# VHH binders against DNA primase DnaG (dnaG), part 27

Target 1, 371 residues: DNA primase DnaG (dnaG), of Nanoarchaeum equitans (q74mb1)
Amino acid sequence: MAKFAPVQYKYIIKAEFEIDGIVDREDIIGAIFGQTEGLLGMELDLRELQKQGKLGRIEVEYKRVGNKTIGTITIPTSLKAVETSLIAAAIETVDRVGPAKARFRVKEIVDVRSSKREYIRNRAKELFVQLLSKTAPDIEELRRELEEAYYSKQLIEYGEEKLPAGPLVEKSDEIILVEGRADVVNLVKHGILNVLGMNGINIPKSVVELSKRKKVTLFIDGDRGGELVLRNLLAAGADIDYVAVAPPGREVEELTNKEILKALKSKIPLEQYIKNLRISINNDENKEKYKELLSKVFDTKKAIVFDEQFNIIDEKPLEEIDKLPSAYGIAIDKILDNETYAKIKGKYQLILALDSNVNAQERVITLKDIQ
Short names: E, the ipSAE of ESMFold2; O, the ipSAE of ESMFold2 at other seeds; V2, 0.75 times the mean of E and O plus 0.25 times the DockQ between their complexes.

## First folded at step 12 (VHH; framework vhh_lunsekimig_d3)

Design T3 (from G6 with K104D; at its last look DockQ between E and O 0.73; V2 from the best seeds 0.61)
Fold by ESMFold2 at other seeds, look of step 12:
Formats: structure tokens, C-alpha cells, sequence
Structure T3 (fold): chain B 371 residues (1-371), chain A 122 residues (1-122)
């Protein structure tokens, strides 16, 4: 057992025996040492190997059935596979235990490192399920923190920015890119190991560089925040191949296994996602109002501010755009550039312009978007 | 010079008791597994009880619960306490000692006594 053993055993020999008589446990062990002595030379002598710590304690379990002793032995070894197999074969030559005839047969040789990894996986799942099944509702926040801590130990750090990542990010030809650490933890929790998080406002240089080497699927939240992430990535020059979107109103970090798999299976090429965004704008109830306002300002060299009912509040030449009051929205007869945006940032919730070269935090609708 | 000498046999009524002894000499008694065998007239010798070096015991079903095997390594003697005797227990009772050695010429050492007669008659 890998979890309970402190030493570096590689294999466990498991053998069965049948003895034609009632014998002492000590004599079963003595027969193994006594009848294999000298068979494999001094370098593989079982007593010497045990003294060197290369062979563990021989454990014996048996039952008595009539005038027979039937059972199993287990022998841990740190030797290589060939030497372990030779020792196992030598054990099968044991034909006496005390005065009784005996037969030994190796049942299996267990690879401890493979078993150790499987044991850790299965036991960790069991313990985690036990914790979740006993959690009272009023410790929901603590449960989430423990869950994060558990799965965060499976994460690696990627790049100079020390970005949160699943363990298979560098080995995989395809990467799932998510916004932050909580998203990475949730995807790893559900078995998605080729995931990379960005962790912050600034697009990391490591993400942009990786996107040019690997096929990237951006997995975004189903709200406007997800669209902002895509816009920032494209502005930074990242090469995004596909987009997967969480269900409307849902965040990637909170998705169930089914929701994650469905979203990833439903990924679409970046170009199609952008086209779908334009179609969605065209179906907006207010599309005709946007057209009316843009038409009214078009080729006038003016800006118009309007309320939530799309009533015009004030109108000024573009040169005086900073003199317009704050309102629900503004329509301008020009391409939205950084210079113009600096003059109107934070004053409006909606910006209507001929075109845009700016990644504004407000909603921007252009002529291109409403065609 | 190895000797196993049984004693304590005799005539007894059904339901009675006898205690057999097997005195050993000429070998290291504590190193041997010890056995009681029984031979009824016209029948081959059968194992009825055994006791290991450490004192673990075996009994055939026909005597289990009625017979008790024991050994005293300080006296080099094995015993068989026979209770609730039946007519079918009549026979010649032998003690045996067995040991196996490993090495260049592995060998089973097996010694037998001459037997002691037990007669269960009404």
C-alpha cells in the first residue's frame, strides 16, 4: 500500500500456498528463506536482501482446512522487475514447510508505483465525497475554499507571470484559455487539464505568445464580461481559434461537469462567434432607434445626447463634445478614437458612432453593427 | 538411539478415559512436530492428532472434542488425553516425530514408536 508505506518499494510479490499439514507460521517463513538459500546467488539471497532493506517483511495469512494449511504471502521489494521475477520464481520451488509437503504459486506481482497513483486518486475522491456529503448548508463558503485548496495543488505555474494552469498545458497541442484562477480550478476539478488562466486585467505576454504556438479555445462567461475578455485578447494580438461560451448568465467557475462539456463541444470558430454577435445586435428591440439617432447625427459634424427613452436632450458641434451633459447615451458623427473617448468616458452608458478604434468599457454600437 | 516409547494403554469401558504418554529420547524434542496415529485391526494406520513445535493442534473429526494432544518439551514427552472413549477407538496407538532439514542434502527425519494398545470393550 503506497499511501501507508514510507519506503520506496517498487513491487509486491503475492503468492498462494497449500501445505499438507498443520504448521507454525514461523516455519512458513523459515521454509521460504531456507529453501531458496543459494538458488540465486549471494546478490539475490533473500536474507541479505532483507538486511539491506531491499526486501520487506514477509507477511503470511492462512487458514486451516482439515489437515491442511492454505494461505497467501506478500513480499515487498525495491528491486527491478527482472530480479523481482527471479525471486518470485525461486519462491515457487519451496516444497516443504516443516515436515509437511507444500506447494507455492505466485499469483501476481503488483507494481507499487502504478498502484500508488491509483490509490491516491481513488482515496482522494472518497475522502472528498465524504466531506461534501457531510457538509451542512451554512458552511457552503468553507466548502468552496476547501475545494479550491484541494484542486489548486494539482495546478502548475505557467510563464514568468506565474499563471494558474492545469498540468498538461505545455504538452497539449490545444489549450483552453479562461479568465482566472477560479475557472482553472473548476475545469481541473472536472478533468480538463490543458487549461490556462490569465489572472488579471492585463493580458499576459505569455498568453499571447502561447496563443501563436497552440490552438486556443477561449472559454468565456455568458455575460458581457466574457465578451470584454475576448475584445482585450484580440487587441493584444492573441491568436484565438475557437470560442466556447458558458450558458447565459453563468460563469465558467460555477459550471457543472455537464455544462462544461456541453460548452466545449459547442465551441465555434472565432469568426462565426463575431458574426453571431452582429446578428444579436440586429435583433435588438432598439435597433431602429439606434439607426434613427445615427442617421440624425450623420454628416452633421455634431454629437447628440439622449435619455433612456431616446429623446434628444442636447446637441453640440463635435468640437464642443466635452460641454455636453452626462446622459444615458451619446451619438457622434465620427469614428470613436482615443482622443474622443477621453472626453466622454464615464459620462454615458451607450455610445453610438460611425465606427470604433477603442475598447471602451461602455457599450459601443457602430453603423457596421446595425447593418 | 532414537526412541519413542508409548505408555498408558489398557482396557477401558465405553465412556471411560485414558491418558497416553510418548517419551522421547535421542533427538531434540522441541524441534519436532509430534503426532498420534491409530491402527485398528485390519485397517491402515491413520493420523488422529498432531501438535506443532509451538503447540498448535490438529484433530480428525472422529476424535475432536474427546481427545486432547499436548506436549511438555521440558520432559521430552507428548500426551494424548482420551475421554468419552468408544468401541471404535480400539486400536494400537503410535506416536511419531517428524522434522525437515534444509541444505545440500535436504532430509525428512521421521521416527515411530512401537505402539500402545487401547481396548474399549463392554
Amino acid sequence: as target 1 above (371 residues)
Amino acid sequence: EVQLVESGGGVVQPGGSLRLSCAASGFTFSSYYMYWYRQAAGIERELIASITRSGETYYVDSVKGRFTISRDNSENTMYLQMNSLRAEDTGLYYCAAKSYTYGDNPQLYEYWGQGTLVTVSS
Scores: ipSAE 0.598, ipTM 0.890, lowest interface PAE 1.8, mean pLDDT 84
Fold by ESMFold2, look of step 12:
Structure T3 (fold): chain B 371 residues (1-371), chain A 122 residues (1-122)
Amino acid sequence: as target 1 above (371 residues)
Amino acid sequence: EVQLVESGGGVVQPGGSLRLSCAASGFTFSSYYMYWYRQAAGIERELIASITRSGETYYVDSVKGRFTISRDNSENTMYLQMNSLRAEDTGLYYCAAKSYTYGDNPQLYEYWGQGTLVTVSS
């Protein structure tokens, strides 16, 4: 079928009126046409403009208050701003409706495109909230994706790595450092604007450099992944001043406003956080198993790999450490150095050693740590 | 020549009813707003009811619920049904017709009848 080109209005003239009597609706419209006829010439004659589709239907809303008629009119136009303004001014000259005296005043001329965009934005937000309120938790990932799309427009890019950041990261003398983009979006959503993310890559050079100029609070998830992030930052030479931790089992990207503020208020100096980690090892329910495994390997010149239940899976001389299978953990009868770590990196989650000269990615427990 | 002729006035007891008529000639009746005014002794003429060209009505509070204004455009006549009459309703009742013409010579046309007397007396 052929395409339709409906009339698309650019402006809406809104005017209010007060009439000293009761009148018929059609006489209000008739007064507008009749009292503007010939006033602006044939080119801007309201009847002709309406025939051409350049003026829409005049809508009238009114109420009666005693012997008065009070109300508003709206007139959509597809005319340009200057012509619309001339018509609006002409409407203000209407001083009689039927036999009654009247006063008209243009209240505003609304740009339809601007008003429509504002309406769509606000209504879409309302419908989005209604949908999430009625829909079961199955849409939590969708909620996060939609919020990311909305708030990502407020983020800036920082450094050569184009890291996600809040708009105040460069101006603030303190920053909140988080792991990834989703964390940055969540903090910006809740008004924390001095935030910098690492976007899930290795420790960015820009982060290390910034940490030497500004006070840094590392805001980490409440699980063991957060400890790994801190260790990698320290190995890269970053100057971390404070650590804030999400509630146990919670991720920074999912926290509520109250949880974010509580965690940030409860931040502790890096040195204290490191001490707390050592105390936590002493209270670890597996501490005796770590001691047992280290004792088993001590003075044997061997390495032992074990599963999550601390059952020994395999055992080989240290010279053959690269031939051991990947497992939950490994215990070795030596000081963990760079040469040995290169052979076992990424194969285990837990390393038990006599001592350590390396800052390994994995959790390392030494004889010193369990005494 | 424009004429408005009221009729139906008379003497009536309190609580009684009267029906006033206003017969119009000399103009296009359907183009005019129609009005009933009342003038009691010693006071100015007051609007008591009106009816638009399409039949929308207005009443002052003192007669609302007791009086009914209507028009019959085919007979060029306006009516006022007056029920539950009170002594304070006594007076001369006038009909009026009003219309406004736009254009180069804008003008309000306003016509009045001579009145019909209503006396509410025990």
Scores: ipSAE 0.532, ipTM 0.873, lowest interface PAE 2.0, mean pLDDT 84
ESMFold2 (binder alone), look of step 12: mean pLDDT 84; pTM 0.819

## First folded at step 13 (VHH; framework vhh_lunsekimig_d3)

Design R1 (at its last look DockQ between E and O 0.40; V2 from the best seeds 0.00; counts 0 for: pae E 3.5 > 2)
Fold by ESMFold2 at other seeds, look of step 13:
Structure R1 (fold): chain B 371 residues (1-371), chain A 121 residues (1-121)
Amino acid sequence: as target 1 above (371 residues)
Amino acid sequence: EVQLVESGGGVVQPGGSLRLSCAASGFTFSSYYMYWYRQAAGIERELIASITRSGETYYVDSVKGRFTISRDNSENTMYLQMNSLRAEDTGLYYCAAKSYTYGSRTLYEYWGQGTLVTVSS
């Protein structure tokens, strides 16, 4: 049973034999060792190689056909291709097993690494068929783990930050920039190899530098988190040429091949995306109330909390922002940074600020968003 | 000195039974494959049954189901149980021992003198 070989073996020699008699298994193995003894020198002596762990167990399968014994031999080896080939050739010189004439012929030499990939593919096909039967524990997470394990070996590390990337990032004139590692894996899975990922909203130096040399398409999720990523990239000085957006409510990491290709074909110039974003805010029925609240807080060094009707509930200096009550929303006279967000996180559904450097879970509207 | 001595032959009627023995001496019996050959008058000697060191057996079609080969390594003896004997089973039955030494690449082969089996109506 050599169905699965450990990674430490490099090759498997497979040979066929025909023996003109009925023989014991130990005579087959003994003939291989005995008739190759001294043939390849001490470094490639099969008994010595087995003692050293460089030659695995010899597996023999055979059956009786009349007065003949016919079968196969499997020999795992950790040796290099040249030495493995020499051993395989030596096995073909075996011409007797016990008292009977024999003929050995090497059928193939198998690369173990290739066999592991084939096992994974074949097993995945079996699991897919089983998945067609409904109502079992959800194994979509298992599918993602298997795909990540397989395709992550095809990724390269880019820059000092060791960013996840497809293998064609350096050679391509165009780069597709995505938020995280899972996005990179999904795009590589679907044949898009000029892709580079980032460390969330912390914009890597290598990304900014690359964006100045190559044409960049930013591929973002269909939710508002992607808008913050774009703003942070622009604030860091990145040169973004196009934006591609996943379908509403979808993340780049979960898209199908058709969805990825459609989104990339529908990419738009950065200027047009910014214009469309401004149109979306202009169609919000509460836009004028956002403007009014921001104008009231502007240049006051205060924060104002308000209810769902946009009535002011309380106001305090920015230094006392943590003393304000929870409410529907808050407007602040500053750039929303990590320190400020830590003090207000979870207390409001809407945050109005001069600008933002954070990926807040709440909806954030800034002066740039309002005309 | 090497000796293979067959015994148990004789005259028997059709449908009868005989048990042949091959007593071995002068070599390591357990390291040899053992064979029964039959030679009828005017015919070449033919293999009819064999048994490996571990006890795996082979029979030609003409005796399969009627003959049983066995060995007792503690007694250095091979047996052939012959049931449902037929006139065409008449002949001289030889015991043979064969082995192969891998380091020297030498085939060792020994033969007995035979025991006569006659099946007559």
Scores: ipSAE 0.421, ipTM 0.830, lowest interface PAE 2.9, mean pLDDT 83
Fold by ESMFold2, look of step 13:
Structure R1 (fold): chain B 371 residues (1-371), chain A 121 residues (1-121)
Amino acid sequence: as target 1 above (371 residues)
Amino acid sequence: EVQLVESGGGVVQPGGSLRLSCAASGFTFSSYYMYWYRQAAGIERELIASITRSGETYYVDSVKGRFTISRDNSENTMYLQMNSLRAEDTGLYYCAAKSYTYGSRTLYEYWGQGTLVTVSS
């Protein structure tokens, strides 16, 4: 369904290019518009056609190979075949991008209507079979089992810890780091072969070593668990370059192909991710309520539990903390340590403390976080 | 009117560091790709590093990992941080600015006068 185009467009021009230098993406698009200007008259001027909606958005994909930029462009058009062919030919006259020499070659012109009809025909057959099958759930379960078995065989073991990995992890200059085996299987299933798993919460020595030699993108779940993984990696001395995050509430192991590609394309430098975390806390509308609750409990030797509206439900001395009811949150007059966390784990969604020396599963906000 | 002025060259021992600057004036700096070239005695001028308008960088193999190119568009200045310098890095270092006008096929190209870097013990 990813290739389904609106009925408005009739053709898609696909061209490839090779540029003798490193250039900005906007220079590629600018060269196409600028170097075709005036070649086909005002009626077929590419800028004019795009303003009129007769030419779609130019999509550019490229990679860097040494000192060259190699890639493809796609241009949807609602024009007829003759006009589309003229535009395609004009694109081949583009011979510079920015300060670099370039070569453009039209690979093909795709007839969208033919592609759309074939998709509809094939998909309708699949849906019809599913409608007739009383065992569609059983067939889907069997398909999933076969896929898991197939893709599990494509994994390799990496390092002394025998970490689950895709087959290209050793050859690639960049790797995608994920939490566990299920994440690796899902990424390999979707064609991401330079992936390495960590087999849980422990940070393998091989991961730390690798992170100092290769560019690493950490791909984490969209919840608080992902932040814990990052904190543990940094504490172990790993050199993380980028962070990619699954959609909110989603796990990497369950993502579709589109969600994986979108998250990886939206990766941000580690420093920016950390900055965003600090901005999120500073912009939290409940920040003053956290301050009030921490202030209320400070130097009292007590713990206070509160609801989602931050109303106090109960309070007890710290020595009786295990007697407090489960609630939305708890504020304590101490540093959160392992002993205290063991007594409150799983009872609250939010923990307010003076400081913390544990990696809690719940959200923990301390005095310095409120700064 | 158009000027590219290199600075920061000097004499340094092997293993040392230098930071070169290229101050630009008389043109719209942020619209240009910026380049560092090096010319050793008896050798043609060679490209060693470049940086696009958006900050994408390129390095030749001989300097990769040791040199870092950067730019500050607000100060109209490009930099080259040179670490772990070697005797073969000795030479005259030039900055260059290049832009291409898409429709007119005109390449605008400006060069500095160079700044000397000497690596010797």
Scores: ipSAE 0.335, ipTM 0.785, lowest interface PAE 3.5, mean pLDDT 83
ESMFold2 (binder alone), look of step 13: mean pLDDT 86; pTM 0.850

Design R2 (from G6 with G103P K104S N105G P106R Q107T; at its last look DockQ between E and O 0.53; V2 from the best seeds 0.00; counts 0 for: pae E 2.4 > 2)
Fold by ESMFold2 at other seeds, look of step 13:
Structure R2 (fold): chain B 371 residues (1-371), chain A 122 residues (1-122)
Amino acid sequence: as target 1 above (371 residues)
Amino acid sequence: EVQLVESGGGVVQPGGSLRLSCAASGFTFSSYYMYWYRQAAGIERELIASITRSGETYYVDSVKGRFTISRDNSENTMYLQMNSLRAEDTGLYYCAAKSYTYPSGRTLYEYWGQGTLVTVSS
């Protein structure tokens, strides 16, 4: 019959009993079912749970000591920890077996580690089928929100900016610095407790001050956004000792325990990371075009806009930069500041400048980048 | 009405044997634990043997090995075979039936017979 499907157990309830008389094994089991009937509602009724295969066979061991029966029971369950604990507590309310007074005490609830692999395999099959029917991006976002709510209670606030941090950030000599709150939550979830986030603030004063007192490893996403975070930290005067990078295309907030540990173990000194960035620019197929365009604007007090083939579309003095058309890119003979960026924001995909003081949305390549 | 009627008592010489019976009526015999108690002159009634619904037995040390309790659910009767009787076995022997059932609430039902006299003497 379909309702006799096999099940795997998660927990074993172990309880001891002392009964003031000799009794039949059947009456021990009957007392457990009978005295808990209706106590936890129909969904946690022991007789129904056993019929559904969610409780295993109740095994009883006992011995006779004079006119007493003393022993233990074991009850396997496939229920979650909360439900298993409720059932265990209900069993302790059993106070008679047959005509004899009885006392039950739960000794322990054992996590079935020896059966864990079989449970994982069967549950993975169930979740795989469920996943095939629920392939939608918002399910992953909902999961992330639930995890954030759960683990955020373990965070502390650091500094006057009230930055998100793990509970060991003050006591540790070494700090893992991450971009935002979601990254902090993920690292705390996986047991990394000396972590500090930069909660939506460019570079907080508290981060700079802390970096001068402790060893800091900056843990950044595997995309180009992490590069910008590092540049802003250095411009603010922070002392960054190491850089750890998430795998290509991965964000710190989504990493598994294995990926986090691998990335942190593979951290490199800041100087080496900067060297690697320069090597990456040197291998860019358009590097010489960037050099040519920057050379053309250098010391001219002009800006040049260009297309995807790096052909010049228009040029104007810097004073008239707002009159240039939108294009693939722009090269300017100045340090990119907030005033200039406000005039060109959103008009270009690529900005070539002498240097940058701005956290721009677009890709910015400076003279330092092409050295 | 519930009745437990003991029989088989009498006078016997030391070392002799007797077989007591307890005939039950007015209740579902197979649902009850059954007991033999003994009351000697001037002493409180004491449990000497019991038998569960399925036939598991208990004996007090003073009778273990000499007395045998049994039950026949088809005849609604419990027995006590008493061998190697001693003068200290003299007394009034009572049959008792006890049940605790959850459908009726947490109520202990307990019934007693009138007793049968056993005298071990010459």
Scores: ipSAE 0.486, ipTM 0.847, lowest interface PAE 2.1, mean pLDDT 83
Fold by ESMFold2, look of step 13:
Order: C-alpha cells, then structure tokens, then sequence
Structure R2 (fold): chain B 371 residues (1-371), chain A 122 residues (1-122)
C-alpha cells in the first residue's frame, strides 16, 4: 500500500542508499544537507527549503548488514516537478556519510495526488468490506449491488453455443428455460440455480437436445414476445412441459423475488397454456374480421394478404402465393402444410387457414378456432 | 595538539583477558567515530571493531563474541575488552578517530595512535 503526504506536498522523492560502514542516522541526514549545500543556489538549498515548509521531514529507514548500512530515504516536497527533479539529482551526488563512502540512487519521484486518489479508492473498498456484514440502512444499496455482481460471475457456459446457465442446470432433473443472459442472472441472484438462457428467437440446438432429457419450464415475458419464443421452441422440436409467465407488461429480467416465485408456482402445463390461447381468441374483438377474411378466401383457391386494419392489400391464386408481398397477415384457402409454409415463412405475423398440419412460428388461426 | 594514546597492552597466556584503553585529547571526542585496528607481523593493518558517535558497534567475525568495544564520552576514552585471547590475536593494536566535517567542510579527518603491543604466548 502507498503512503500519502499532507495536501500541501506535491511530490515524494524516494531514494536508496548503501554505506560502507556502520553510521548514525543523524549523519545520514547531515550528509544530505551538507553535501548539497551550495549546489543549487540559496533558493533551492534543502535546509532553507525545509525552514520554509517547502520540504518535509526526511524519513530514513535502514538496516545493518555486516559492516554496511543500507536503506531508503523519503523526502516530501511542495515544489514543482523541475525543482523536485533537480533536488533528486543533487541527492545522488552524496558520496559520504560520516567517515564512510556512500552511494545514493533515486528510485522514483511519486505524484502525491495520484497516490492519494489510489489510497482513497483502495481504502474505501476495505471499509465497504468491513460493512458487508452490517445491517445499516445506508449500506443496503451497495450490498445488493455487490451481491448482483457476485451472482453474475457465477454463471456457467452450457453447450457448444456457450449459453448462459446457472450452476445446477446439468445436475437437476428439471430446468427453467429463459430467453437471455439477463434473465439467467436475475434468477440466479434470487436462488434459482437450474436455469438456462438462449438467443431468444434463435433456438440453440443444445436447448432442444436438453429439453428431450429433462422436464422444462419455459419462463417467458408477459407480452406477446413470450408467445413467439414458445412457438419457435415448439417449431424446433423442443419438449416443453410447463409455462410460467411474468406479470403483464413485465420482463423476467426485472422481476422481484416474490414475482419470480409467484410466477413459478403458477406455472401451468403446456397443453393448458395452448388451450388458454384459444379461449383468448374467442374473446378477441377481431374475431369477426378473421371470419370475414376466411369466408372471403373459402373455396376460391386464392390467398389474401392484409394490413393491421384488416384491409386487403393484395390477392393471388394459391399457385402464386410466394409472389405476395410481406404484410401483417395472410389468409389462405388451404390447409397449412409444410410446402405452403416454406413459401410464406417469416413474411407475416398472422396466418388464417382452413386448418394446420404444421407448427408455425407465426400465430395461426383456423376455421376450428373461430367456430 | 591532537593525541590518541593507547594503553593496557602486554603479555598474556592463551585464554586470558586484557583491557585496552585509548585516551583522546585535542579534539571533540563525541564528534568522532572510533575504531580499533590490529596489525600482526607481516600483515596489513585490519579493522577489528568500531563504535559510532552514539554507541552503535561493529565487530569482525574473528573477534565477535570475544571482544567488546565501548566509549565514555565524558572521559574522552574508548575501550576494548579482549577475552578468550588466542595466539592469532598477537599484534600491535591501534586506535583511530575519524570524522567528516559537516556542514561547513567536506574534509575527512583521521587521527591515529601509536599502538599498544599485545602478545599472547604460552
């Protein structure tokens, strides 16, 4: 640890010495003053500078090794860098202490302000560590910040994709699957250690493989983005057992301990979650619009694309479905199969079809859904 | 006149003891480092013990534990207590005083005595 000098000092000269004899401390100091006298003129005379308070007390530390005295000196100064350097150079000319030969070498000149700032930073950390076990109200925010940083460093990497994971993901028979790293950090912070994150809508192969070996609870945000994550997981062939949903408008990464526990306790089987999505369609204010669009394409061998206001943008025969523009939605006079889906994948947010044989990433509403 | 006068030398049997004295005059004794040197026949004078102005001591390995240097600034006298003497300790023993003039001068001052003979024989 670095020492600091009083605020009035700017620099500290640190020099080493070796003396060919056993000498008294007073003679070390006397040699420094005596042998530099007159070298730099009266204005930079060390004795005069000390009288003026521009040079601090010379500290001397030494030990005796055989017939030698070796050690260091420390000289604080309030002078500018050039004058400090001249004084340091003058000290190196000291070649005797008492009757003994001596050698002085300046090791460094330390900037007190930089050293003082480093001391404050390091000492503040030490004092904070002392308070970590305290319950004082004024330290609680710092304690929680350090706990969060601590838990974020405890994540492991899972699979070849290096997915963020809690430390118990491999040992547990059951895992909690979340969208990303921030979600993993938040769950681990709150004691949920069997958690695995992914790239959102880019479903990693390692996640699909893990889902086939373990029971999986998908923990999703309370908005429509969470439904997209589930849909993409199912399209990739993942085996999802339960769904837990964050409160409306809330993201998993921002939940409190109580919100996390409540959502996980309220998890429901995947089949029930899917059923609830169908019930939501029955209460959808746009249900009649879905009916109208499906009725309009029914038995026409056509597809119709439409905007968010359910106005028709374009219409083409099913043979030309790949030539329709991207839009909010598409309605088709056909059962949605793999061949048709390959031609429209990623172009629409909503697909209206007679029925579906595929697990599309987009929302699909069929005639059965709107009866 | 500066003067260093050794005394206390003589003939002693192996294992015996002698106490040497060095009386100083003509200079400020307390300002000087004091030394004992030994010169055996055919050998260059060697430092064997020293004592600083404040009383800190040094001994060469061949005498450490057997010899004790001391000074009395009020009597202007340095001493060397020699115990467990050996034939190899035979020689002429000199005291020396050394000082460096600070802050006004940069001159090393050295003064030497004429020596006192110590003979260790059976």
Amino acid sequence: as target 1 above (371 residues)
Amino acid sequence: EVQLVESGGGVVQPGGSLRLSCAASGFTFSSYYMYWYRQAAGIERELIASITRSGETYYVDSVKGRFTISRDNSENTMYLQMNSLRAEDTGLYYCAAKSYTYPSGRTLYEYWGQGTLVTVSS
Scores: ipSAE 0.467, ipTM 0.839, lowest interface PAE 2.4, mean pLDDT 82
ESMFold2 (binder alone), look of step 13: mean pLDDT 83; pTM 0.816

